# Designs tried in a protein design chat: miniprotein binders against q56419. Part 212

Target 1, 326 residues: q56419
Amino acid sequence: MEGRTLEEVQEEVFKRHGVLVPKKELEDLAKALEEAGLLLTEKVEARLKEEEEKLKRERPMRLAGLSYPEGEREARAFLEAFRASYPGEGEEARVLLMPHLEPSRVPEVYGAALAALEKTPPPERIYLVGVAHRPLKEKAAALPVPFQTPFGPALPDLPALQALDALLPFELFNTPLAFREEHSLELPLFFLKGRFPEARVLPLLVARRSPELGEALKVVLRDFPGLLVLAVDLSHVGPRFGDTPLTRTLAEEARRRDLGFLERLAEGEPEAALAFLGANPTRIDGVEVVASLLPLLRERKGKVLAHRLDLEAPTLSAVGAGTLVL

## First folded at step 14 (miniprotein)

Design kf18
Fold by ESMFold2-Fast, scan of step 14:
Structure kf18 (fold): chain B 326 residues (1-326), chain A 104 residues (1-104)
Amino acid sequence: as target 1 above (326 residues)
Amino acid sequence: SPIEEAKRLIEEAIRLAQEGREEELLEKLKEAIKILIENGASPEEVAEIAFRLAMEFVRRGAPPELILYLIKEVARAAEEAGASRETVQRIAIEAYERIREEVG
């Protein structure tokens, strides 16, 4: 009950129902609502604390049976079907940009990522950088626990995570709850674990550009070499994202921005990729990740393997997805 | 002087590291870093302290995890003393690089 006086509540009830409620009755109701609010807050806090404690031991699957199969055999067949959706060959990746969009919407884009992973020697560890869809206490975070997958648990690289934490000016393991429901890590991890079952993982989330993360990762990657994966989607356009309904012109703009961004990254020019987008009017969610990882992306040339702007017909909206190898 | 007191605390911390008295060493280290940061010590000067203590830990056969923990504790002490995040990270990276170069 913030921002309303008893007089305002009484006036509102009178205007809507034509009844003047005595202030005493309204005061009693307000006290009951305040007490109920406090009890709800306490229960919510207790439940969140319980979930945080569980996340100290492991991160369970949340999208199994929805975005990918729960069983290992079915999950393997699912990966093979996605690979088959991409007719081309991949290229070896030291850095892989892949989507975190629902895989069934862009199977050929995930297929291109799988093709690149086929050409890539198995890494000892994967630096998996996703986008935070929930608030973080810091600009970036990690969760140093096993992440469950249909292919078995993806184990954290504890030495590399500790080195990363030591080189950051903030606590790396700052927001466990942000990882409870996080598709930008879970969906790419499904594909990465299926291809590289022995690789350890550094599950990282970026909420806002963190140059300090890039500086620390440059040092850590030198001493703990591995595959760097940027799990990001591209343009987000249409009413679902605050725009007008998708038009041919808006779709053309989104494709131009997606490809211009990816092509500049492929040229080893991440600053040029960010400058090309300017204010990011089509809302490429990879901007904050790329801006954080500049030292790792400069002068690294590669190739765009796939791009698609996927139409969400019911909302007249679209999301861009791409696969880039560096 | 405050700087002389910080030097004394650092030498005491090194002696405590040699004696295996790690809890007391951390308290002396935090006091010294606070004095140094408050009196304008450079990131390189604070990193040197972390390096010297880390080398004593290495001589005792400390695992890499303990060395990384020491670097983080030094960084936290600098932050608590009012150092900027840029300074804190520079201290940590400089200490790490020096230790890596010495140890391999």
Scores: ipSAE 0.837, ipTM 0.932, lowest interface PAE 0.7, mean pLDDT 90

Design kf19
Fold by ESMFold2-Fast, scan of step 14:
Structure kf19 (fold): chain B 326 residues (1-326), chain A 104 residues (1-104)
Amino acid sequence: as target 1 above (326 residues)
Amino acid sequence: SPIEEAKRLIEEAIRLAQEGREEELLEKLKEAIKILIENGASPEEVAEIAFRLAMEFVRRGAPPELILMLIKEVARAAEEAGASRETVQRIAIEAYERIREEVG
C-alpha cells in the first residue's frame, strides 16, 4: 500500500506509545528516510549498471563447486558417473528435452540425457532454451557472450543469434541481468559442453509464451541447423509451490501428468500435450517453452527415455524431471 | 501523393546505398516506411523495399551481418510507425525469405 500523512503517523505513535512526537521531528525523520532511499537507489542503479557491463564480456559460473565440480578432471568424472546411473543406450536426438533441476536429485534422468547425446552426432550449434527465473523486459531473451564451464567457455553462435534477433519483433538481447544467476541454462549447459565441447550455443530464456520466438526459430534452424534443447522441469507439486501437501494419490497424479505430457510430445502432438495438462498447465514450467516452440515440435516423433518425481520430504513437495528425445 | 513521396524516398535510399552513404540511406528509408505504414501498406510491400536494398548491398559485397542489420532496421522503423508486432515480424520474415531465395 501507499504512504500515510504525517498527522496519521503522529496519531499512531501517540496511540501506541503515549508519546506525542513533534511534527518537525516527524518531518525531519521523513526527509532523512527519503534522502536515504534516494542514496540507496543511486547505489543500486550504479551496481546494476556495473553488473550489466560485466555481462557484456562473459557469463561466469555460479554453481561450480555446488552443483558440479570446478575442475575439468573432476567435472569429467562427474559426467561419467551420471552417464553410468542410466542403464540404457539412449537414442539420437534432433530435439532433446532435459531437466534443469539440481542434478544430484535426478541422476538417472541426466544420465539418460547423456546417453542420448552420446548417440547424437556433434552439432555445430545448440539452441539451449531455458526458463526465466527473473523478469524479462520481453517474453524471451538471449545473452550473446561466452558462458564459462569447467570444460572451457561455451562460445555464442553470433551469426545465428543475429539472424534470430532480425526475425523477432522485439530486441532479443533485452535483459542481460536475467542471465547472471540462471540455473535453467547453467546446469544443462554443463552436460552439453562436456559432451560437445566444440559446439557454439544460443542461450535463450522464455518468461512467457512467445509464438513469435517459435516462428523465428523455425526459419533460423533451417539455415543454421543444430540441436534444439528444451531445458525444463515438469510437475511442481506441494506447499512449496502454493499447492496442497503431497499424498500418494497426488504423487501418482503428477507422474501421470508428466508422462502424459511427454508421451504426447513424443507422438509429435505438442498441442495435445498442452491440452492434456488442462486448466493448470502452469504447474509445469516447460509449458511456456513448449507453447513458444510449437512449430518446431509438431510431427516430430520420439521417445521418453527417463522420468522421475523428486520428493522434497521436509516440505511434502515434489518436482518432476524427464528426458525426451525427438 | 504520400505513396509517390514514399517511392521517391525509396529510390533516393537505393541511390545512397550505391554511393555507400549508409546513415543518410537509413534516414530516407525510415521516412518512406513511416509513410507506407501510415497509408496501410502490406507487410509484403514493406519487405519488398528491404529486399531491393539488400540486393544492392549484396551486389556491393556486403556480408550477411549487414543484411541482417538492414532487416532489423526496417522492422524497427515499421514498429516506430505504429505497426503491430505481428506485422513487424511478418515484414522481417518475408524480407529474409525473399533474400534467401535470391542468394541461397
Scores: ipSAE 0.846, ipTM 0.938, lowest interface PAE 0.6, mean pLDDT 89

Design kf2
Fold by ESMFold2-Fast, scan of step 14:
Structure kf2 (fold): chain B 326 residues (1-326), chain A 104 residues (1-104)
Amino acid sequence: as target 1 above (326 residues)
Amino acid sequence: SPIEEAKRLIEEAIRLAQEGREEELLEKLKEAIKILIENGASPEEVAEIAFRLAMEFVRRGAPWELILRLIKEVARAAEEAGASRETVQRIAIEAYERIREEVG
């Protein structure tokens, strides 16, 4: 309580309306607002602690009934429809780049990912690297709990996660709440669990470039071999993303930027892929993931299976999506 | 001297490892690492300590999970003592590689 501030408020009200508000009424109002704010803060803190405690046990589905069906039978039919949307054959993947945007927007791109998984021997574990859409306490994080899916829980690979944590200069399990609502993990995981129901997972988020993550993963992958999945979207263009309205020229530039990036990754040249994007690499959210995983991507040749620029006509905006096998 | 104190703590930690007294050895290990980092020990020197302790655990049939916990505790102790993130990771990777080579 600032007596001077209250006196200034009294003077302002008198000056503008010719009414003296008693100091006690202003003090009572200030106290009521402070008490209401403290009660709201306490409720929010209690709820966050409760949610964090729940995340120590499991990560529930958030997008079931919205982005994919909740029931197992319906989810299986949905997955099969996505595979059918891609007319080509897949290629075996050691590293898979796939999107994490709404699957119904780019079904043939997810279908291409499924085709690649069809040609890939079942891995014991999947290193699923997504992009953090909420702040992390560190550059990267993981959550070592079962992730619920319509196909049953995707179980964490605890030994591999523990090895990864031991090799990092920070606490890997540092921001559980960032995983509560994270589509860059949940959407790819739906497809990965449907195809490889027995595989354990390492659910990893990258917020900022972490060379330490790549160095640690290089060691861990040698001793705990598995499928590396980069769940990243490509170009983000238009007013929805702080850019000018989409034109035919801007759409063509975005397609060339996406394909140039993917093709350089397919040549085993991730540094060249990053350099190709030039001064504005943040248009592709995969930049931070690729930059973190350089040691795992160098000299791995592969193939771009699919690419689409998904147009959102009402906002004159677009998001690129692609499937790349390495 | 600080270096002699660190050596004494390491010898005590090794003896505690031989006796299977994991919690007590971690306390002695953290004290030793703090002294070493504050006095300019190399990442390789700190990793060698983790390796020696890990080999005592291996001889006694300790699970790999305990070895990983040891590596992480050494890394945490180095960070708490003021080592850079680069140094902390170098310690952890060097210790892990050396232990893996020995145990296969």
Scores: ipSAE 0.811, ipTM 0.917, lowest interface PAE 0.7, mean pLDDT 89

Design kf20
Fold by ESMFold2-Fast, scan of step 14:
Structure kf20 (fold): chain B 326 residues (1-326), chain A 104 residues (1-104)
Amino acid sequence: as target 1 above (326 residues)
Amino acid sequence: SPIEEAKRLIEEAIRLAQEGREEELLEKLKEAIKILIENGASPEEVAEIAFRLAMEFVRRGAPPELILELIKEVARAAEEAGASRETVQRIAIEAYERIREEVG
């Protein structure tokens, strides 16, 4: 539970699974796990320290051979197949919202993102903002090392990352281990590096809403212009996510929630997008990212290029995915 | 007064910057910021200190990396002194904007 309060854990469980776990129950659980020696042992601590030291040099591929091909030639063919899955033409993006779930589940959504990247002039740098799937010591974090891809290493933009760190009221490089296994960065990065091989990257994770991140990024983006990418999934519904089995009504609600959220962002009204979710039960992965980046999203009009609610019939669950250009 | 002591420490830090004595400068800077934050100094007043020190560093040929490090150290000192996260960020952004306007 390093860097997170029990109240923050309770809030995240509610947002992700729609279950409000009383703080005392979380406290009792954490204590029981610690007493059972399951929270962190000295052997686990030694391995984590070793992995943390490795992450000071580079971030290796974790999903090569699983979610995308390891070889450069095969990876390029794979990327082009995703582009072919989207029949439309893209639109130039200054801000791109794209998913981070398994690409094979929503190929047309990733294809729409690739179409937008085709119409976008090559940026000098990409601000890649994903969602933390592991606790962070702060509300947000970055890792200033090369990220390996089949297209070669995505190099960090060290000057821009240092400027960002200087403008934040916390240490930006606070949780290296959170980046060891993080698909919300690795999967979008595969596509971004394939399209913009010369672009440097700022790999950023958001765990909880950080308005201070948005304030700092607005200043940094002015002086270090680049493409802003929000790598977020939309609705998470069904038993896989601690929710009731998907019904027609719940699927319609999820689609309405996703599209209402995206269309309000496309109108340049991110506060209205968040308010819309507050009026409807929210289980959208990207809420914390959008809430953190408000200054960068206001008054930017754009277009939803694709949306899918990916149905997982065996588990009666679904994940929403979309591509939005601003 | 505490404010006069903070001013004295800031002038000492500026002299240390002119001499290239970075570790000793940081100690004086942290103590001055602590006094200022504890006595209700505005973010703009603390940012002015970072700006003045940054200009001495620029005069001596310091790279942008050192200027950003200075801004971060000022922010850390304000946080250690009990400033809110909002105040700490306003200090950093104000210092950065002022330095950017002067240096480009």
Scores: ipSAE 0.818, ipTM 0.931, lowest interface PAE 0.9, mean pLDDT 88

Design kf21
Fold by ESMFold2-Fast, scan of step 14:
Structure kf21 (fold): chain B 326 residues (1-326), chain A 104 residues (1-104)
Amino acid sequence: as target 1 above (326 residues)
Amino acid sequence: SPIEEAKRLIEEAIRLAQEGREEELLEKLKEAIKILIENGASPEEVAEIAFRLAMEFVRRGAPPELILRLIKEVSRAAEEAGASRETVQRIAIEAYERIREEVG
């Protein structure tokens, strides 16, 4: 009965059905609907609490059978098919920027990431930095539990995560439910675990720029060296993202913004990459991650291995994806 | 003097660390940090307190996990006392670096 009085409801029922419902009966009905709302709230709250408790032990696969195969053998064949889709050679990465977009939409871009991992010595740990698609209580968060994959669980690096937490001016493990369904971690992790099965992981989400995260990570990476992975998508253009329908001009602008951003990062100039984007009119989600990690990106030169702007024809929208090694 | 009271509380916290009385230690530590922050102590001065307590924990054979927890508790106390997030992080990093230099 949102926005309707009891008198208006009574009048409408009389007009449609010729029955005058007493106010008391309408009040009783309104109370019953309110009680049903309270019961629904209690059920939702209980379910969220149950899910939060499960996340204290492990993070299960959510996209297995949808974005990648459930079985290990099928998953390995799938991963090798992505590598085969990229005709070039990789470069060794100390920092890898890769997408978290649905892999089947940009196979060559994921293939380029796999090529880079092929040239990279196996790290003891991976700092996997994704983008939060749900609100966090702080600017960034982590979840210190095993993440399930078809290749076995990706184990958390508990000592490195605790060191990171100690060096942050907020609680690092602040929003476990944000990790329940988070493709920006799950999709890159599939590829990373397939290539580096023994590496431990620091699964990190950035919601808003946190220079504090970059300052802490600089110290932690020195004492706990590993591969830094920025799992970010690039431009988001078209009606699905609040723009006009995709035109050739908008697509060209998105590609120009994506490549200009990546090329400046490849020159070791992350501040110049951010300045190039200005107000970020094509909505590169990597901007918040890059702004958080400036101390780790400065003066690191590298190479853009791949870039694609993928068309979503039904919505006349597109998402950019790229692979950058530093 | 508030500063003299903070020094007394720090001395008590160090003694409690030597005795393994962690809960009482944290209460004294929080009081001392509040006084120091309210009277303009530098991040380096607060970090020195964390360092001194950490060395007592190390002497007792405490694992790195407890040392990191101590750094976090000192940072929380500074935040509760009204320190900026920049100051809180500077305290934590400075304490961590001093401990790292001493322990290896």
Scores: ipSAE 0.841, ipTM 0.933, lowest interface PAE 0.6, mean pLDDT 90

Design kf22
Fold by ESMFold2-Fast, scan of step 14:
Order: sequence, then structure tokens, then C-alpha cells
Structure kf22 (fold): chain B 326 residues (1-326), chain A 104 residues (1-104)
Amino acid sequence: as target 1 above (326 residues)
Amino acid sequence: SPIEEAKRLIEEAIRLAQEGREEELLEKLKEAIKILIENGASPEEVAEIAFRLAMEFVRRGAPPELILRLIKEVGRAAEEAGASRETVQRIAIEAYERIREEVG
């Protein structure tokens, strides 16, 4: 009972619902809940072990038929429609910042990322760094298996992943289950695999600032060169994210915060970008990723290709998304 | 002395590397690293040991996977001996850089 006595539970129910539950019934309920908890734990544990075992072989698509088409031809047409939604030209990327927000909400931003990929020579590998939406045992993690896409499996770069693991002071492959349902990797990967079908991938998640990840990646990228992709969303504002309802003023502030952040990254000043966010950096999804990758972002100049604050009128909330080439 | 014992374990590990006896090598290496870390060895000193063992593997034509595994095992042994995460990473990066510079 989480340290509560049966008398305290009985009193709380009476105060809240005006019902006095006999102590024997509470005792019987507590025993039933304890037994059900043990059985549920056994069943949940068995299911999680089964899912973890499957993830040792491959990472299946979770958002096919929801966020993108299942079939290759339909997926290709879908990807080209996103490119067409962006009227500008891309720039070559050594580092690409792109969103992981539902693509249909910010098609022009994903179109800008596709435009950049068109100007970028095909990389041998992509370092795809997303944001963990589930707890990790360490500050960062990777999953060294093929990730399924409508364009075929995105194959892991096992030598580069092993080199990265060797240079980290923790086990890189520490939380496979965190990758089972992770849109910050799956959604950008759809676009990256569609444009670079031969590139191998290092699927990386950051949960909290990991300077050790940045230090290791600096070394690994020298010997295993590739495209670095930061798959991050920007401002999260409004009640959906535990904040005040969105107003015109707050939306304008969010746009200025997003653009100021991206523009400072484009000047090769990632510390200045983090400082610009002031006392509330946690409102930007990508802050932990940028803080982890400082050595890879310093002195790299680039260009902001697109930015949009996606408004959710029903919830009076918004999420920022942008495309930045470095 | 503890340091002399660590040196003997390292020489034994080098001999085991030359003989291709990887499992026994790792046991001797773990014991040596524990003694060294407990007696204040620098990350550079531990990295030098990893480098020397890695070069024996390179001379025998071992694949890069075994060399990376050796670096990881050295880091794990240092952590088990009480080294900080910062120290463990410095050992790994220093060993990797020395091996890379020597191999090309």
C-alpha cells in the first residue's frame, strides 16, 4: 500500500466519497491487488523480454500507415510531395538539424531538409541523433540493428558504433526498449533513407546532456566520416506542455527564441545559442542534444533554411520546427 | 610492491597476447589495472598499457573489432577499480589515438 495504513485508506475514501469500506474488505482487496501485481509484473516482464529479444534482430516500423505510407511507391511520392512543399534551394550539409515532429504539420520544414540532402553528396554513414522520449539507463544510447523503412532496412554501421562504444565511459547499447517506439529517430530516418538509400546509420538517443558523447563522436567522425543529423524540435509552448495558454505575444516570443537559437548555431556559436535561451532552455526539445554535441558544432557556419511554429488551436499550444545546415 | 605486481601481470598479459590466449589475458589485465588505479596511476599510464597490448594484436593481424573490444575492457576494468567516468573516457581516447597514430 505504498506505506499507507488500511485505516488511512478507509478514512480517505470516506472523506472523498462518503463511503465507509469495512476493514476486512480493504484487507481482501489489498491481498488481491498484491497477487494481481505479482502476476501482472510476471506477464509484463515476459512481454518486455520478448520485445527486447525481437529488437536484437531489427527495429520494425511503428508509424507506417500513420505518419508515412507503408508501400515503397507511395512513400516515394509522399517524400517528393514534401520536397515540393519547399520553394527554396538547399545548401550542402555536413551537419543537418531537422525536426522529428509529425511531418504533415510542418511539410515546408521537412521539404527544406530534403532540399539540403539534394545538395549534399551521399554520405557513407549518417549519425542520427534524436531525443529520448523514454528513460535511458545512461545519458545516451544506441541500437545496433537494421531499422525497417518503406525504402528497405537502414543498416547499422557496426564498426563505427563499436568505435563509439569503446570511447564512451558507459555501455552504449544500454536500453534497447527505448528504441521500440521512438519517433525522433523513425520520422527523420524515413526522409534520410529515401534520399540516401545506401548510407549506413548510427541511431543515437540523448536523454540528458552527455559531453562524453560529443567528445567520443568528435574522434569517431574523424575516422568514420559521415553526415551528422540532429533530429530535434524547437519551442514547446502552451498547456499541452505544462505552460500557459498560447497568446499572440507568447507565439512571437517562441518564434524569436527558435530563430535566435538557430541563428547562433548558424554562426558556429553553440554556447551562445544555449545562453540565448536564458533561464528556460528546457522549453526547446533540442537543448540537451546541442549541449551534448558542442565540440561538433563550434566554428561551423551555416544557414537556417526554414522555421515554423506549428499552432494547435484546440490546445492553445505550439511546437517549433526548423531546418539548419552547418 | 603493488606496482611491481602490476608490472608482472602486464608482462604476463603481453605474453598471453603473443600466444593468442585472449580470455586469460583479460583476467591478468583486469588485476593489473585494479592495482594501478588503486595506486594512483594516470590515465596516460593505463592507456600506454592498452596501447602495448593492442600493438601485439595488430602485429598478429587481429581485426579492428578485437582492438576496440580491448579498449572497452580496459575502460570497464578501470571503472570497476573506482576510476571516474572522466578518467575512463580519457584512458579510452588516449589509447585509441595512440593506436590510430601508429597504425595510420
Scores: ipSAE 0.854, ipTM 0.936, lowest interface PAE 0.5, mean pLDDT 89

Design kf23
Fold by ESMFold2-Fast, scan of step 14:
Structure kf23 (fold): chain B 326 residues (1-326), chain A 104 residues (1-104)
Amino acid sequence: as target 1 above (326 residues)
Amino acid sequence: SPIEEAKRLIEEAIRLAQEGREEELLEKLKEAIKILIENGASPEEVAEIAFRLAMEFVRRGAPPELILRLIKEVVRAAEEAGASRETVQRIAIEAYERIREEVG
């Protein structure tokens, strides 16, 4: 009834149900709905404040027992099974691009990432850059708390996070609740923590392109060197993402765009990678991360280790995933 | 004049730094930065002020956390005064680089 007169509501009910509801009953209903809305708003606000307060201490696992095993022994066996899914030896990474979709859907792609980590010297810290699946108050955000994993907590690199915050024209720690349920950080972190148990982390989310993030990170990485991880998925095609059902032609276009994007990044040409995609018709979600991190990706050559377009048969949709080392 | 008031506030902030009065220093610094930005001060001029205050902190054995807080307070003051995000970040990076060169 919000924004409608009582007479209009009364007439609509009569048209649909053949009943004329007295104005007083509609008035009482409108007041009850308004009061209920206020009470629900208060309850929601109280719950959000409680959740935000909990996030000041730690970020608990959300996907344990669903996307990966909860116990350490089972988690290690799970990680080794993914490594075994990739027959290659990998290559040393200074920058690693890896997926964040459900690992069981693309085991060889995560296996390729593990192979690269095998060849990489243990970093003191990992700059883990994911994609925000919930709105942020700014274009980017971080959460400076321990993130729980089956391998123990991934501890935040507080000095590096504070340096990053100081060099940004906005508050870095601006949206704690966005981290409560964020698989683009949790899923890559499982693999990274399993391989580098002593590394501290900078958990970063990008919602929209933030060139200021890349400028600040260039300075911070020089003084606080570490492994840069871009946790991004590639093409998103099919009805689940607003397209028509997946066809062979749409799948071929998605693969072409995924590989063309990754190959240009591998040549140290991130601007060319973005230009190749144009309007991003297959919805590669890595675009905003790459656009934010341009100064860290330019003139850095590497190799695409794996790529797959994973079919979600029930929805006739697909998501691209790849592993790139730079 | 506004510029003379900003200069007075900066000198007061430097004295407060020498006395170890960090909270009062930050209030004087914020007001000075706002006046400077509103009157067209360059990013380099603002960064120089942050550098001078940071060096007083370093002389007194202040931890890196306090120096980074100083830079962030300058960022906040410049942003509140209407400086663009590009200008604000330039100030922060220039102050940080100058401090890093001096102390490592």
Scores: ipSAE 0.833, ipTM 0.932, lowest interface PAE 0.7, mean pLDDT 90

Design kf24
Fold by ESMFold2-Fast, scan of step 14:
Structure kf24 (fold): chain B 326 residues (1-326), chain A 104 residues (1-104)
Amino acid sequence: as target 1 above (326 residues)
Amino acid sequence: SPIEEAKRLIEEAIRLAQEGREEELLEKLKEAIKILIENGASPEEVAEIAFRLAMEFVRRGAPPELILRLIKEVAKAAEEAGASRETVQRIAIEAYERIREEVG
């Protein structure tokens, strides 16, 4: 941290303004600022504790009226419009990889996911695995509360969540606040709840690769069968992501890496998909989720239904999105 | 020997389970698991303890939620005794599989 002594502050003020500020006055100011900082910290901590308590009851919508309509009728029409954006037929999914990027930016990719869900028998539960955009206390976490949607609350599968917790070497319900503002769960959940209104949900976040999660989920899915959804985006390139401005070459590299990753997953070869990416230079966020879920992805063959690299012209950046059924 | 002491604590825990004395059971269980882990017990041996206790709870009509909680408490006791996370998970999965096979 940058610090200045009171003597240095007095010297600089005198040099610039020809005024000598009394040491006591500077000391009183420093003390008042420190006390104000302590009060702000106490207020922030109290507010965070209050938000955490609210999350013990339910997870409210954060993106309603922004990324999707608030009303049920309008939400249904919105979902149907996305399905219509994809001209192809879906394939039945036991595992579905879909994006969590803003839906309006990649409508045909979400449409492909909806097409797959139309061909999929209604599951009793959905294992919805997203990517943590905030720190977790452990490598993975879940929140065992109803998640609000325009189609009604998506209810947690408490027995399956408890079984998952029992089989993990850490507390599964470890970071409630990480779920307060998490689009990697909220945006896919909107589409999943619209298609399967009666399915219960296991809302899961992965921050870093957790092989323990995959081992536990393999056992839980056998006893509590359901649809496994990997809600991940693909390449993140350009200045918005700490990279150079988007060029044709960089966009081609991002598409090549996205498709190579998805194609290897479609062959039932998740280790090969990870090896293909190497150091993951285009920042495919699905890497940590795939690495966590290896036992659930091996030897499952499937099909890439859609892929798009969405260009964000103002920032010369792009995000990849795809739909894969296994 | 330490192993004989752990066996006595396990027998006490089973008796406490039969009597419905859950808090005392958990303390005896933690003590026994600590001794076993410190003396090199396998994950299978620790899982056997969870299985035996779970069967007593099942005989008393315990719901699945209590059995899952028992598995979690056994795993936590092993972690507190210094078991690796891989060992802790192996204990939990092995206990779960054995209980599932017996009770359906």
Scores: ipSAE 0.825, ipTM 0.927, lowest interface PAE 0.8, mean pLDDT 90

Design kf25
Fold by ESMFold2-Fast, scan of step 14:
Structure kf25 (fold): chain B 326 residues (1-326), chain A 104 residues (1-104)
Amino acid sequence: as target 1 above (326 residues)
Amino acid sequence: SPIEEAKRLIEEAIRLAQEGREEELLEKLKEAIKILIENGASPEEVAEIAFRLAMEFVRRGAPPELILRLIKEVAQAAEEAGASRETVQRIAIEAYERIREEVG
């Protein structure tokens, strides 16, 4: 275990095997193990550097063949099946809140998002705001490269991204490796690219609330209008998220929190939505995104199209997902 | 004295912009911004400098990306001089708004 001294190791070997290993030999072994660790670290660092260089050119698919089909025709059929899972017609969106949870777990919720996109005029660009699942050097980041999809590459809106960078008090393109494996962008992007193949994209990640991002985006959206997409999941409850096993009471609380949050956003009251959650006891990950984008959400009324609390029986946990148009 | 030196450096930067000497311009600009921030210049005063330089670049047919780079460089110079993140963003937004209103 960690903290064991060389003397303790020497003593244990003697007790178990009746052999006294010289302290110098144990020191040499410890040094060799440490050196091997340093060599492994160098190899990992070299590999990450190589991956970072590749990300300067494009962001490849990571979930193709797992969360969605790799082939374009199969991907199209898959997308249409999700649309068919939602019985409603949808509503036009200027702002769309949709999940980034595994689509197969909440097909009707993704279907509702597709229905909204169906009623929405094709945007010139999409501001796709996801949640960072890996540390960022700043509160937010973007990656200004083509993102591969089964429907072809989603091209970056370089002029809008450069304008956004200029208006932020930090470097926007600060953590390319955070985008290497990021389902909060990849999964929504699959659906968005399938519906709006000509739209350029601003792929944005929020790690912590950044009012600076909202202030900059308010200016950029005026000059570079587009569809704003908040790719967020709602409540996270149960042992998978540090809670006790899910009960009916906790599930009911999670549903109440999710719907109360979404309905207040639908009334154009994002500050009221945040206040309703208080200390955020069910861990709605959309909180940091909404708190960052307040100027873009105020006074925009809309409609909650779908909500589900997806129950993971094996882990006795649940994740909320919803579709909201504003 | 410090304010007069900053003014002199800004006029020199504008002249360098007119001559297309970008690297020398940025050096003089950063020194001037440091003096201004250390002597309590407002975000609007620093943004005015970015605006004047941007207009010289626009007259020479500079692409929008170069103008955005100028705004970023001015804001980053203010940060290096000790300006808060809030002040840095105010400088950038004010410069952008003034340039946008003039250029369209």
Scores: ipSAE 0.806, ipTM 0.923, lowest interface PAE 0.9, mean pLDDT 89

